# Designs tried in a protein design chat: VH-VL binders against o27280. Part 189

Target 1, 266 residues: o27280
Amino acid sequence: MDSMNVPEVLEIKRIVEESESVKTFIFSWDFRREVRPGQFVMVWDFRDEKPMSVSLIDPVRSEIGISIRRVGEFTDRVHGLSEGDLLGIRGPYGRGFELMGRDILLVGGGIGMAPLAALADEATARGMRVDALVAARTADELLFLDRLEAAGVNISTCTDDGSCGFKGFAHERLLTLEENHDMAAVCGPEPMMFQVMRILDERDVPAQLSLERYMKCAVGICGQCCLDDTGFRVCAEGPVFWSQELSRVREFGRYRRDPAGRRVPW
Key: E = the ipSAE of ESMFold2; O = the ipSAE of OpenDDE; V2 = 0.75 times the mean of E and O plus 0.25 times the DockQ between their complexes.

## First folded at step 7 (VH-VL)

Design L4 (framework fv_acasunlimab; at its last look DockQ between E and O 0.15; V2 from the best seeds 0.00; counts 0 for: pae E 17.6 > 2, placed apart)
Fold by OpenDDE, look of step 7:
Structure L4 (fold): chain C 266 residues (1-266), chain A 118 residues (1-118), chain B 108 residues (1-108)
Amino acid sequence: as target 1 above (266 residues)
Amino acid sequence: EVQLLEPGGGLVQPGGSLRLSCEASGFTFSRYWMSWVRQAPGKGLEWVSGISSGGSSTFYADSVRGRFTISRDSSKNTLFLQMSSLRAEDTAVYYCAKSYIGRAFDIWGQGTLVTVSS
Amino acid sequence: SYVLTQPPSVSVAPGQTARITCGGNNIGSDSVHWYQQKPGQAPVLVVYEDSDRPSGLPERFSGSNSGNTATLTISRVEAGDEADYYCQVYDDSSDHYVFGGGTKLTVL
């Protein structure tokens, strides 16, 4: 087995324009290396390296997809790439989502829908009923709707400005939904996830949430993604956590550490 | 107005049975975990039993396991506690309680007194 | 079995600050909730998830939780605050709700 810690230089097979700010980069993948929804890879553009969630897992085509939002210098460079260009990929890392039950609720915000889209594919393939609450600031920022629909996912949308679906935040929309689910998977802005988790907790719905923290090594060594008090390393014990685990994480939904180690409130 | 009503208390002999009910109003009953909590006279609060929002999972305190059965009817917005093999130590005010954030209880009934005595 | 330990009673003069503790092994890792119960009444949630207040509760009520001790703090205590106070957690290992023994707060 090749060391999972060595970046593999891969050619970008395809690029899918998901939105104005999000692109999915598709790579050939050797599925002898298992990858699960919720896991992440380290993407290396030969200058810098960033963790990115796997958004597509296609064993039939032997491909994976990584959805990247344009948010800074690194992602600007990556978004400037074309099909046929090269990137370094190492991983996958972290704990992915676990599927249980017959029906699952997915709650995603913005780029948080990336790992959930992959999870949706797996869940539907297993014959699960999948409901997805897809949230974004505006209609144009809603991700993977066509893909989810094609997979048989029941979609509910909400937008901050009301340009599509429910006008409001994900947790507000969730309060209006009547369905109960065997479990939920949540990924998005941490304030959103925090509110969603609280609601799910009230309803006694088992929930998994994917955290986003600054990660450097991805192998649990550097401690950059260590959560306060608990010592949980997002790259090792996460990024997917059960709600019960996150209940012990006091910083969750309240603040995070920036690359300099400063406490930054959400 | 959110409300829980518990009409089913009373006097019962040791070894007897009693069924408590709790009718919920003012909230989506089927969305919430529900519990029974009791309080013996002059004593503290003791959790008795819990049931998941969908009713698929039930939990019991060790002190009542095998004797009490919790259930719910979503169509009637009603929580039940079937008590059997009642003992003197089961004498208490029984509260139904609605789950809230973080496994707290935000809504309580006024309680119903169950007295087990010869 | 998870056990929560509260002092049986706490006394405080009006206008002063009352602190009611709830001890438990590594309780700081748990979400602690607090209830107020007046005689002949049902419990009322006053603090949840260590430090959050339900709507309608005055800011005088606050909570903290760290290490092995959770604390309910009532500032500027009033006569109306005299009641029994219970801490509560959910024990994931046993799937039990666990209450403390309760603390009687007396306003002198």
Scores: ipSAE 0.032, ipTM 0.580, lowest interface PAE 3.6, mean pLDDT 93
Fold by ESMFold2, look of step 7:
Parts: structure tokens; sequence; C-alpha cells
Structure L4 (fold): chain C 266 residues (1-266), chain A 118 residues (1-118), chain B 108 residues (1-108)
């Protein structure tokens, strides 16, 4: 019953409404199956199965939390569930974040803050100084602020519309922040991550980026990295990549793929 | 005090070569993008070339691509511009410049004159 | 193919306000920076990020950027403000830095 390759059917223990569009679903979890920040699970609603990032890793309470943004049919169905309902969980899968040094910068856009919230908990528990740049379109979409503050994280915010914090994009806010971090972890919309990566590379800050569309690489079915002759000869195991691995991937930040797999601009 | 010092320009014949250097002090050179910007006599500023903080990415204006090579040596805090196949229209004062917030240039050298003439 | 257009010259009397424009298609979506250059000298950054002032610059220097026009404003112009002024952006699509053609400010 405890296999990575077959879903374990788990009861939804608690649901936290993080915003109008984001809910965190909390499950009891047997930590003989370790979970690391940046890894993902496959969530099965008995009709379809989608990868989702883990946002809470609590071995003391034996709980994990999975944050899900409502964006379509699958996530609409999952958002309609109640405490006590069942979901299938496979995993964890993929390469998680690696912590280094004493000072870490987190840069999260929207739901991308989910895996970074888990990383922040681990980093603060290790005694690291944690700065977080939390970005969203509007103030109501800034995620996990109270949780990060309670953990002792230094928070900077930005919103596209200026309703909270800096008005503008995450990479614009980043230019005004101190440059002396030992590492960075980045997750969010791919255009944001591309721009943030360029700035961090200029500053020689080692950066790890988590890419939603490359979550499938961790199970060996990602054609985007293995079939692009201008990218990797061997697809790097994701979804977390070092920035130097991603700088060789031409389409990162420049194109997306439609459901038919065709390249389209952002 | 942050400084950029540019020794040596000079007179060069058309088709010739010249290497410019720019020594940085007062800031952590290896963390900043650097550029060369030139100004022909009586004309405006023209960006020529840029290089990322680690040196892995180099960029060139169309007017110099294939003829100029930018490089840096972080152990010497020095930026270089290797110029070849020089033309009369390359005659200019050449400035090195340090990147700043928003891709501005906050520190400039005093410039060095390159004259391409027979 | 991004081009920044500045008037070639602006004349102003001492104590008056000078406004130097920088035109570009949708320039309000870019960060615009301004440089002062006196004869025989290197450029000096006087405004960055549209409206921010470097430390040590007098508050007489200010900027704005909206739509298709960025503007450098110099209040209470002094004779020492006579110089060439350049606007500049970074064009992400080409990875090029672009300067305007320059504006000569003449103080009567």
Amino acid sequence: as target 1 above (266 residues)
Amino acid sequence: EVQLLEPGGGLVQPGGSLRLSCEASGFTFSRYWMSWVRQAPGKGLEWVSGISSGGSSTFYADSVRGRFTISRDSSKNTLFLQMSSLRAEDTAVYYCAKSYIGRAFDIWGQGTLVTVSS
Amino acid sequence: SYVLTQPPSVSVAPGQTARITCGGNNIGSDSVHWYQQKPGQAPVLVVYEDSDRPSGLPERFSGSNSGNTATLTISRVEAGDEADYYCQVYDDSSDHYVFGGGTKLTVL
C-alpha cells in the first residue's frame, strides 16, 4: 500500500482556504516515505491524475499539505471536496531543493510559493536567515504571508496592480533587494522565473528553480527536455533545476506548449 | 570610492587592431554586468558591448558584431575590449560602464580616445 | 528595432524649469534612465528607474515616464546644468542597451 507507483487512498483531514482560488488539502502521512521541499505528488480524484507540489511537510504531526489552485476541470472537482472525502496520492517524485549556506532568498509567484513555504520551514528550522519575495497579481493572491512571518522569514511583497507592497513584477522588486545571499530558490510563472534567473546569474547567486511544466521529467515522460536537440542530450531530473542546467534550455521563458505539444509564445 | 580606470587608446590604421582595458576598484567586480559605450566626435552615446558578471554571456551591437570581443578577468578586476578590423567610423571615445539598478549605468570611466585614420 | 527620440536642443533661462523628452513606442513599460554629460567629461547618471535620484544629486532633477514619453525635469535651472542629456533603456527582446540621440540643454 506504501508504493510510490500506486496511489494510496487518503482521507482529507483538513482544508485550509489560502485565497479565493487556492486551497491546501492536509493528509496524514507515513514519513517512512520521506518528502522533501520541491518534490511533488500525483493527486488522483478517481477520474484523472495531476502533479501537485507539496506545501507542508510536518513529520511531528505526521501530516503533509498539498496546495491546489483552481484553474480547470480537475482542480474544480478537487476544490469541491470536503473534509473526510478521499483522494489518491502517489509519490513523492522528483528532485527537491538543496539548502546551502546561511542566507537564502526565496522568490515565489502565485502558487509557486507553495513549495517555497515548505522550504522556508526547513531553512528556518536549520537556523538559516530567510528572505522571501512573495509576488502575485493582487494583494488577495499573496500566499502564506502569516505562516512565513511566524517562521521568522523577512518578507518583501510585490503585486502587479500595486495593491500590496511594490507595484510591478518580481524581477523589478528583486533589483532593489540586497545581493549577498548564499543561494536562491525560485518558483512561479515561467516568464517571471526566467527574468529572476537572469538577475541571479548576474549576481553569481546559486539558484534553484522549480518548473511546473517539467514535473513529468521526474518520471521519465518529459519530451520537452529530451527531444529538444538544442537543450539537454539527457533530460535533467526535475522539477527543481539549478540555473546553470536551465540556461541550456532554449524554450525556457520564451515559449510554452499547447495541449497538442506545439510551441506557442508566452 | 568606486572607480573605473581606462588606460590607453591611440591612433590605429584602418584594418588594424587595438585592445582596450578597464580596471575596476571599490566594488565587487565579479557580481556586476559590464559594458563598453562609445561616442564618436560630435555625436551621441552608442552602446557597443556587454558581458555578464561571470563572463558566460556576451552581447554586441550590430555595428561591431564579429569584429569586437568583450572579456573580463575577475582575478584582476579588469574588463577588456579586443577590437579588430577597425574602420574610420569606429573613431570614438570608449567608456567602460558598470551596470546598476534597472540596467542603468551608474559608474563610468573617463573614456579613452581611439582614432582610426591613415 | 527600438528607437529613442530626443529633441536636439532645449533652451531655458536661469531659474526656470527645463523639460527634456524621450519618445519611444510604449516606453512607459520600460525603465528609463537619464545621463548628464558636460563637454570633455564622462556621462553621469542623474535619474534611474524613471524617477529615482542617485544619492548626492540635487532634488531639482526629477523624471517621469508614461505612455510613449519619458521626461527629465530640471527645476530652477542653473548655469552649471548646461550639458547634453541622454535617455536610455534596456531592450529585453534584443538584449541591447539603447540610448536616445541626446539633447543639448542651453542655459541662456
Scores: ipSAE 0.000, ipTM 0.408, lowest interface PAE 17.6, mean pLDDT 84
ESMFold2 (binder alone), look of step 7: mean pLDDT 92; pTM 0.951

Design L5 (framework fv_acasunlimab; at its last look DockQ between E and O 0.01; V2 from the best seeds 0.00; counts 0 for: pae E 20.6 > 2, placed apart)
Fold by ESMFold2, look of step 7:
Parts: structure tokens; sequence; C-alpha cells
Structure L5 (fold): chain C 266 residues (1-266), chain A 118 residues (1-118), chain B 108 residues (1-108)
């Protein structure tokens, strides 16, 4: 054997500043390892390893992109890197989105737009009509708008503070949209995804949702959670789930657990 | 076949210099951090120096800082250790080692003996 | 200046279980790796990340790490397991790799 399950070390080819807090790191990629929108990779900075969603899948240029929001020590270190520096990458892992029909709705909150941007590129390349509802707290946090517009995506925006687009939450904006879709893909804060899922279920729109916490458990990083019962066998199939799969999950959208295992509200 | 080969080594007088090399094969050399680890006769393992994949960061044990220089040439898949101001206590078998998950070393060379003796 | 402490030797009868300890302040918060070295040979990685085994190593090699002690456990010890064993971590404060002093495992 050449290597024992070691992250492949790749050079950062380009860095795109998506916002004040989000950068996209672009790497050359051999597409004999196929990557699907909604899958994730483990990013290793030679000290720590974190799961990150793939935001760019470009077989023509042989590139992938990984979008990372600065939220802590690991992501601070990664944000300090430059083009030419190296990161370890394992993957891809997890179940990606499935495309169906001809009209798709994307609903993304914050960094949740990253995997949806990759899906939008694939959907557009297949000749699908793509509508995107892009949500954030403020205008500065709306991601990938230029890229989505260039791809021919029809964009609606909303911000909590009203600084861009509709003032309010993503599910409130969705209620004002009456366009039929063959499917939807949703990624963002879990409370947002829960509210959006309920609306889409009432409209009989098949929906797929990508959940961050199932991403961690799917690769065994959380250790303790992966030793738990049926819920973590389902986590091994994620991070992308159909809405009917999530309706059977007691925790989704209703509570989270603190480090002591206590149920707490979102 | 993954392999690290350390030709070189030999007998050097105190205060002298010697350059070690380590030729890698069977993996993409430029993607991995590399280190030198030494072992004095009858003693334990001692990490000596390390270098990042692109060569932008170099690291040294206190016992060798200022005297040893690690480098790499990715075009030749070769890791180097330039040793200067050698002392008797630098007498050891020198191994090159490939980085692995969690900063382990998964692939080691067979080592080369450096003897510093007057 | 992070220090890893290992006993200099451990003796065990064939077929029994050997336990080799590696002591360090808060070592349970570190990733601990273990190497086997037979006379005249290079070290071989036998456990990494506290408890993971490289491909090709039998399940009777296992590891644990909590508090101030990491432990390499070798079940059903064979004569061929007689070797020196080293623990290793990376010390963030010094940017150094640190090895323990080594433990000679003798199979009686």
Amino acid sequence: as target 1 above (266 residues)
Amino acid sequence: EVQLLEPGGGLVQPGGSLRLSCEASGFTFSRYWMSWVRQAPGKGLEWVSGISSGGSSTFYADSVRGRFTISRDSSKNTLFLQMSSLRAEDTAVYYCAKSYIGRAFDIWGQGTLVTVSS
Amino acid sequence: SYVLTQPPSVSVAPGQTARITCGGNNIGSESVHWYQQKPGQAPVLVVYEDSDRPSGLPERFSGSNSGNTATLTISRVEAGDEADYYCQVYDDDSDHYVFGGGTKLTVL
C-alpha cells in the first residue's frame, strides 16, 4: 500500500474572498474521484481536521472549491493561508443531492449556499430552470450572488435586517412565492430548514435538506455520537436527506443537545 | 511501492559538515510534510527537523537549531539535511520519515549512520 | 519542553497481555502515536491517533488515551513482538515532535 487513509495534500491554487468572513479555496482535482454536490471533504491543516462542503465542482478545469467561514481557531488558521500553501483533503464523503424534473428551487441560508451553488451549476448544465432564495442576516452575508446570476439562476434574496431584498426570514419570503417546482434543495440553519421543509411538504414539493450535524457523525469524527443507536445509522447516510426521512427524526428542528446531553431549544 | 532511501552518511570530524539526502518514491512527494529523526547508538528516537509540503515552513529541535538546515527539492523527490558544526553527540542513525494523520510518521527510511569522531 | 515518560522495560509471558504506558501532562488531549522497533530496523507505526491501527496490523494491537496516560496494549503476545516501543506526540507550544524514551518489551 502507498498510504494508510492519509489526507491527500493539495496546493491551494486560488483563493476567492466571498465576503468578509467567507473564502473559497480552489484546488486541482483528479475527477477519477467523482464529487457530487452535497458531498463533503475533510480538510486537514496538519493540526486539526474539519468537514467542509464542496462549493465548486468544475470537471472542465479539473478544479474543486471549498468555501469556509471563519468561526474559530481552525478556520482562522486556514483563512491565514495563501495561494501555494497546502491543505490535506480526504474524501469525498456522504450522500449528495439528486436532481429530478426540470424546475428546481434552492433555499440557502448563509454558508449553506455553498453546496447549493455547486448544485445550481450542475442543474443549469443539465438545462434545468433554477430559482434560488438566498437568505442571510445582512446583505454582507449573502453569498454567491454574482456566480448564480452568471449561471442564469433566478435569484430572490432576503435578509433579517432588510439591508437587501425581502426583510424577514427565508420561510416568510417563500410564502410570497407561488411558482411550482419539481423539487427543492435546502441548506442552512436548522430552524430555517425546518420551517422551509414544512411549507414545501404542504405544497407537495419533494425536498432534500443538508444537515451539518449528520455530516460530522457520518465520518465518525464525533466518536461518541457514532456509537449511538438508529439515529446515527441514518447519520451515516447523510448529510443530504429527503424531507420524508427527516420527518421521522425526533430532534430535527425541535431541539439540540449541549455537551452534557441535555435537550435545549434552538 | 512506497520507499524512502537515504544514501550518504559516514565519518566526519567534530566541527565538520555533511549533507544527508532521502529519495522518495511510490507517492506524491510534494504533498507531504517530511522529517528527520535520529537515534544515537543504544538510545531512543529523537526528532531533529521537519519541513512543510511546499517548503515554506521549517522546524528544528533545539539541539540542532542554527547548525542544521532542512530542505527539499520536489523536482527530484528528495529531502535534504545539511549538517554543520557537527559534535560527537550528533553521532546517530538518521531516518527520514513521511508525515501521516495527526502528525504521525507512517513511512520511514532504513536510516543512515553518521559518526562524528576525532 | 513537553516530556513523555515511558517505563524502560516491560516483561510478559507468551500469550498474555502487555501494556506499555506513556505519561504526559494532559496527554489525553493529544493525538498519541506508537512505533515498534526491532533490532537493526527502522521504526514501524503500529497505532496512530490514540487507537487507530495502520492497514495490516492485527487487532491485538490497540491503544487508549485519557487523562495523563496513553497505553499501548498488545494482546496474546508472541515472541515476535519483542521490540522497543515508542510513543510520540506533537507539542504545539514548541512546534516539536516529542518521543518517549522507549520501552523494551521482553517476552519470557
Scores: ipSAE 0.000, ipTM 0.383, lowest interface PAE 20.6, mean pLDDT 83
Fold by OpenDDE, look of step 7:
Structure L5 (fold): chain C 266 residues (1-266), chain A 118 residues (1-118), chain B 108 residues (1-108)
Amino acid sequence: as target 1 above (266 residues)
Amino acid sequence: EVQLLEPGGGLVQPGGSLRLSCEASGFTFSRYWMSWVRQAPGKGLEWVSGISSGGSSTFYADSVRGRFTISRDSSKNTLFLQMSSLRAEDTAVYYCAKSYIGRAFDIWGQGTLVTVSS
Amino acid sequence: SYVLTQPPSVSVAPGQTARITCGGNNIGSESVHWYQQKPGQAPVLVVYEDSDRPSGLPERFSGSNSGNTATLTISRVEAGDEADYYCQVYDDDSDHYVFGGGTKLTVL
């Protein structure tokens, strides 16, 4: 499907500090190359390369944003960069979210809100009613609240410690919400997504979920992101999957493969 | 077995009305978006109308907007298409179609012929 | 309105590979689905989401989508593959399902 592209070296135009651990890096973008919410790019810091979701799509300003959580050596280096510094970007890759209907529910956890924020912008621009359940461990880790509010999104918050909004997990908060939507988009920790999907299925709400797996090539060649049994490649057939597709994926919500190919339970 | 049955077709005069039904079985009807797609004799497929799984959102092709009304009854696993102000160009086999993954249709009825003629 | 363009007809000899194209503006960014319709029958989904096959469909059917063209490929064509084939997308701007004009595949 997608061809392997040479990274384009781009200047960091702006950096937005979303939280203590998350920064959004903004780049000029040529929109002759379309990008959809839910797609990802490969970010190259000239030493290593990692897949990152697109969190901002702004055709008016000709910009895209990539939100990166500080979680390891690569992201530590990237977080040390400043405006004006360079990064290599190739992509976008993967299947993004599809929008249908007039109202949509977004359920996001932590950095999973990144692609959903972009989706929210698109959905609201299309005149859709958007409800978003934003979950995080603590209030300080809730992402994109101001941005979502400004876009006209109806926000419900959930925190593990109760420091903001509902005290508990996203699926627990979802159980308290009675309204159904035409569709839902979900992104976050896989255990969260698994529980959320189950609830949505019980409610007969069509859902799309964005998976995270170890990706190397991003073009469906190396097989590192291949899901067991189905042969789905997260970078090619995903990262966005419909719930019906994920129902066929045995490992979903249960385990993932580490870079060595070993099963790692969630 | 997954099945869509489409009774209700027939002959109607121009300006007349007709209500099509599509009864679903073999799957959880309320989970899926449904659509009507028609095919004029010797012509291609044309999407007519769609409805969300919950029924709260309805969509229409420009050619039928204001004349056709799509609805569903989850308790009866039935999809409806109320057609009014029928025209000769509305003559077609009407298929009900179930949404699958994304925005594709995996299950189709066998279709019911609607003929609009004086 | 979004428009999908298909060739009216494609001919292929048995055992050969048939390719049916579906043209659309930046269709590569859309999810394309394909349907097979035999005379007097309802359409049957043969490819969805550009390249995925429904269960029960032979591997001879495959799909690709890039740029402005989606392609349905039928390898090792059989007489039974003779049918009309339609591509389909969902137009985000108008919230319409859009079908191509259809392609008649003739097996010589």
Scores: ipSAE 0.286, ipTM 0.743, lowest interface PAE 1.8, mean pLDDT 93
ESMFold2 (binder alone), look of step 7: mean pLDDT 93; pTM 0.954

Design L6 (framework fv_acasunlimab; at its last look DockQ between E and O 0.04; V2 from the best seeds 0.00; counts 0 for: pae E 13.7 > 2, placed apart)
Fold by OpenDDE, look of step 7:
Parts: sequence; C-alpha cells; structure tokens
Structure L6 (fold): chain C 266 residues (1-266), chain A 118 residues (1-118), chain B 108 residues (1-108)
Amino acid sequence: as target 1 above (266 residues)
Amino acid sequence: EVQLLEPGGGLVQPGGSLRLSCEASGFTFSRYWMSWVRQAPGKGLEWVSAINSGGSSTFYADSVRGRFTISRDSSKNTLFLQMSSLRAEDTAVYYCAKSYIGRAFDIWGQGTLVTVSS
Amino acid sequence: SYVLTQPPSVSVAPGQTARITCGGNNIGSESVHWYQQKPGQAPVLVVYDDSDRPSGLPERFSGSNSGNTATLTISRVEAGDEADYYCQVYDDSSDHYVFGGGTKLTVL
C-alpha cells in the first residue's frame, strides 16, 4: 500500500554543507511518486516532525534533497546526523510552483532559496532563462550560488551588510532592476516577500510566493496552518500562492499564528 | 470601457493565408499576455496561440505550430494572428482574449469567423 | 497532453443547485478557471483560480478544486444561467492552455 501519509524511513545518502547553518540532506527517491518544486515533506527524526521544502529534485540520480537551517532543537538533532543515518520522510505535500513563459525571476532570502533552487533546475532544464536575486544577511549566508551558476542561472546578490552584491534588502535591489519577467517566484522572510510582491504587482508581473506557517498534519485537517479571513490552509492550498491570492490574506507580511494559535507579529 | 475588437475574419481557400487583428482598449495593453482561442462550429473552445506582454515569447498549439504566427504592436494596442497554409479544420470563430496574470482569460472579443473552404 | 474531462450535459430545475465537474489528473494541484458561454456570445470568465469570482459576478457562482476534480457550483439557478460551461488550466509541462470539452447546462 502506497500511503503518502506514512513516513518512509530513508537513509541519508549524502550531506552537503551549504553554509554554516544550512545542510542539504540527500535521499534516494522513487520518482513514481511525483514531487514538484515548492512542495514540502514532513521530516521525522523519530522524536519530532517538521515540514521542510524540497531543494533538490534529481530524476537522473533518483534523488531528492532537503535543505535544513539550524534554528532549534529539532534541526540541531538533524544537523548532528551523518551519512548513513535514518530519517522518516512523508509526502510530498502542498501546491508547488507553476512555470510559464520563457523567462523567470527568482527572489529568495536565506533558506527561502531552497525551493527556488529546485525550481531553477526545472526551469533551466525546460530552456527558460532564469534570473535569480539571492538575498541574505551576510555573504556567508548566501545559498546555492555555485549550484545556480552551474545550472546557467543569472545571479544577482544582495546582503544586508553589503558584504556581497547590493547592500540592502531584496525589494530594494528589485527596484533597481527595470526588466520585467514573464513570471516570478518568491520565497524568504515574509516581510521580504510582502515588499517584493508589492513591487511585482505594480509591474503586473505574475508572481508566486511560498509561505511558511506552523504545520502539524500537512494534510489540511488540523487547521494549524490556516490563514485568517480566507481559510487557506498553507499545507493544502499552499505553500505556494499566487500574489492575487495573498492579496486577500490580511495577515500576510504582518503576523502569523504560533503553535498555540496566538498572533505573532513579524 | 474595456474591449477587444476583431475585424479580420473571412472566407479563404485551403492553403491560403489570412491575418487577424484585435484592437484593445480600456486597459494597458502592453502589460498583459494575449491569446487567440478558436471554436469550430458546434464544438468547444480550443486555445490557439499566446504571446507574452513584451512580445518576446510566443506559444502555439500543436495543431497550428509552424503555420500560425502571433504578434503584437504595443503602439497600436493591436494583437495579430497571421495564418498560413490554412486547412478546413481551421474553420472556426477566433476570439482574442486578454489574460489575467497569464493564466486565465478575463476579457474576450466577440470573435471573428474564419471559414476555410474551396 | 493534459486532458480535462467534463460531462457533456447537466440539467437542473430553477432554484436548485447545479454542479459541473472538471476532471483531470491531480487537477487539485492546478489553478482551474471557468467560463460561461451563451449561444452566439463570447465566453465570460465566471470563476478563476479555483474559487475566485470576477467583479460583477453574483455570489451564486462558486468553485472548488481538490484531488482529481474541480467543480463549478451555481446555486439558486436561474433561466439565464443556461449556457455552456468550460473549465480551463494552464499546463506548464507543454506550455498549453487547456480547455475542457464543455458542459451544457439546461435549466428545466
């Protein structure tokens, strides 16, 4: 029985150290189970479970990659693992990115580049021109630059401290770019995404944005990831949303719900 | 008022050529993808071709690829469809359609009839 | 190529609720749009992005999409709702806009 809701125990084939705080864990994957950029999986370390975006989709090697930032107890444990160790993976879940047009702009911040890296691979494989605006607080936090470059992506970087590329935020860098793309995909800190979306909307560029919310079930049942007013479940109707969908979400860029259901401002 | 006007339909012989035009008004034409959608008599809707906002990217249904050419003139707010090597099966009402963020069609012309017959 | 399947016809009495389905492989992961076409007229967008309504459309028109089926729901059906209805998606794998075969809604 192929149940997508039962974690499959998988061996970590390889670990790629992307940065000081980010590692990519690579697993064998049966591609009879389709996975799309922008979708997520639930990662189970046999104690806790967390949603993670797929950052690598390699049908040739029959592998997927999950990039994880070290931010808490769960991720600390996972980062302590070695090649050959086991993790539970269930999924994929959620709505992934759609591609259209011949050229696409990717705007990513920090770990938000994870799903965008996978999207970049797909887009370039399709022969699309891909421009990527990669943002981070500092140069050492910029992710996937070599990988993106190798894929043929045109990269623009920005850092908060100016240690690499444009000094400033992603939306500020975007304002300096005059070229419009056929579509855009955005993922990163929600305040960044909010500002980027506004600019793209003003320019009439179709844009998709990947949201992060507390997810428990991943199957749209528990409601923990439900967005106010709209009732959108990030795990079911998302995590990828079109900008016009998010325009109806009052909380977007403003606040989120914590595990207790309380409003937490960004 | 937002509208699309399609004046260019007519009768043409098989193997012939015809150029359709669609004039847009009431919105910023250059910001939107545009498409042609056709409907054979008594049949359903069939997408024919699309062009991105800037005109740099064009897309075609397999049934018309190599025979039809979509283009646009932003200075005239006009969309074009150059049809060549026309076949009887190309007989249809051709609609000009404005895209909503390139995925749906929120504005349609009234359509123009193209008849390919000997 | 991606294929959308619609029933050829649906009948409903006035005041009742009509449901028109659009089937597709994992269509729930796609954005589905719906068009109404009356005889001799151009299509009109009635639902987009699964469940959103264009300005000016009555609330009687709604949409949903999950699994392998998208559904256009017309509540409190009126005689004026008699028309052909088409579902549509953008297939990014082929760069094609894909329409369903259409459903004739008859108001009895």
Scores: ipSAE 0.333, ipTM 0.751, lowest interface PAE 2.6, mean pLDDT 93
Fold by ESMFold2, look of step 7:
Structure L6 (fold): chain C 266 residues (1-266), chain A 118 residues (1-118), chain B 108 residues (1-108)
Amino acid sequence: as target 1 above (266 residues)
Amino acid sequence: EVQLLEPGGGLVQPGGSLRLSCEASGFTFSRYWMSWVRQAPGKGLEWVSAINSGGSSTFYADSVRGRFTISRDSSKNTLFLQMSSLRAEDTAVYYCAKSYIGRAFDIWGQGTLVTVSS
Amino acid sequence: SYVLTQPPSVSVAPGQTARITCGGNNIGSESVHWYQQKPGQAPVLVVYDDSDRPSGLPERFSGSNSGNTATLTISRVEAGDEADYYCQVYDDSSDHYVFGGGTKLTVL
């Protein structure tokens, strides 16, 4: 396989605590390997390997950042690491976001804000107007607010418990926001993305949504990341899809898969 | 207040023509698909025609294709239905309707009666 | 063409639960919407996307959709619920909107 398909062992240069459950791990990166917002890397802790979205792309400092939420055995081990410790990184992989027009809406739920934070940096650097709807269960789980504000992003927040911003779901808040964007980028829990996609479709706002599916090879040869209805591979044709591509996928928003590949309800 | 207002309809002879309009207010008209839905006296709802937000795509029920033309003017927040070659079976109350989540219709006009008879 | 089938009428006593069905081949894979229409009035959306309520609609209105049947459920029926009810889908294959024939709910 090419050098991008073999993990490169990199030193953790810096760790940023984004919340009690989310850390950003920053690595030096040789930007001869181009990285685009919405692409992902495979993070290897010398025992297991998981896909993670790139949340920071900083060519000036020659750094990338990868934001990881502590949710299980692998992420617990990674969260236990310190600056100077090693991780394997292979990639980047997948299709990133495409920017169009001059006004973009970002809708992010929880850790889904990670790839959108990277996109926001690129969009503002291009002189685009960026509005972000940042959603979480509680105020403490709202991610990247200071970073987005410093970049000049216009932020709206919502929390399930009402502890910050609008009390309710992201799609409910979206119904109360302006309807004048040239495009949208959406990432978060699949039920949220489904509801948001349907609103954006009715407003004729072109939308790109970033999906997660169980992955192993990251280059499209193992088939583990396929969508049921289309044969699209999240790692090769995605993880970022246009809403019109997803409108033909009946699995999207209807059910999810556990690590063993079993269908479970949302 | 979100509203769709239709001017009154009319009595038209078979083979005649009539143009319906529907003026929108209280929402960003240019961002939504719009439809015409009709209801013959004592009958159910029948979708007639739809137009996308930009006006580039139009759709028609089989019963009206080739005879009716839907259009919109975003500068006037107005939806139109040009009806031609009218038949007795086109007699109905005509509603304009705003598209909503999932291809629903959330806002409807009050309806206007079109009567086709000699 | 895609066809939605509703019973012509349903009768229910005040305070009871009304269930209005909408039949269609594989309708469980469609997004089903429901409208209430009182005599001389325009339709009003009461359920969209199978089970979601528009803002301002009482919790008494609910919906479900699986297999070949979607159902509008109105709990604790009141005299003011007496109306015609229509189901509707969008058929992607024809780019047509399709309504059911309507169900008259009578509160006795």
Scores: ipSAE 0.000, ipTM 0.475, lowest interface PAE 13.7, mean pLDDT 85
ESMFold2 (binder alone), look of step 7: mean pLDDT 92; pTM 0.952

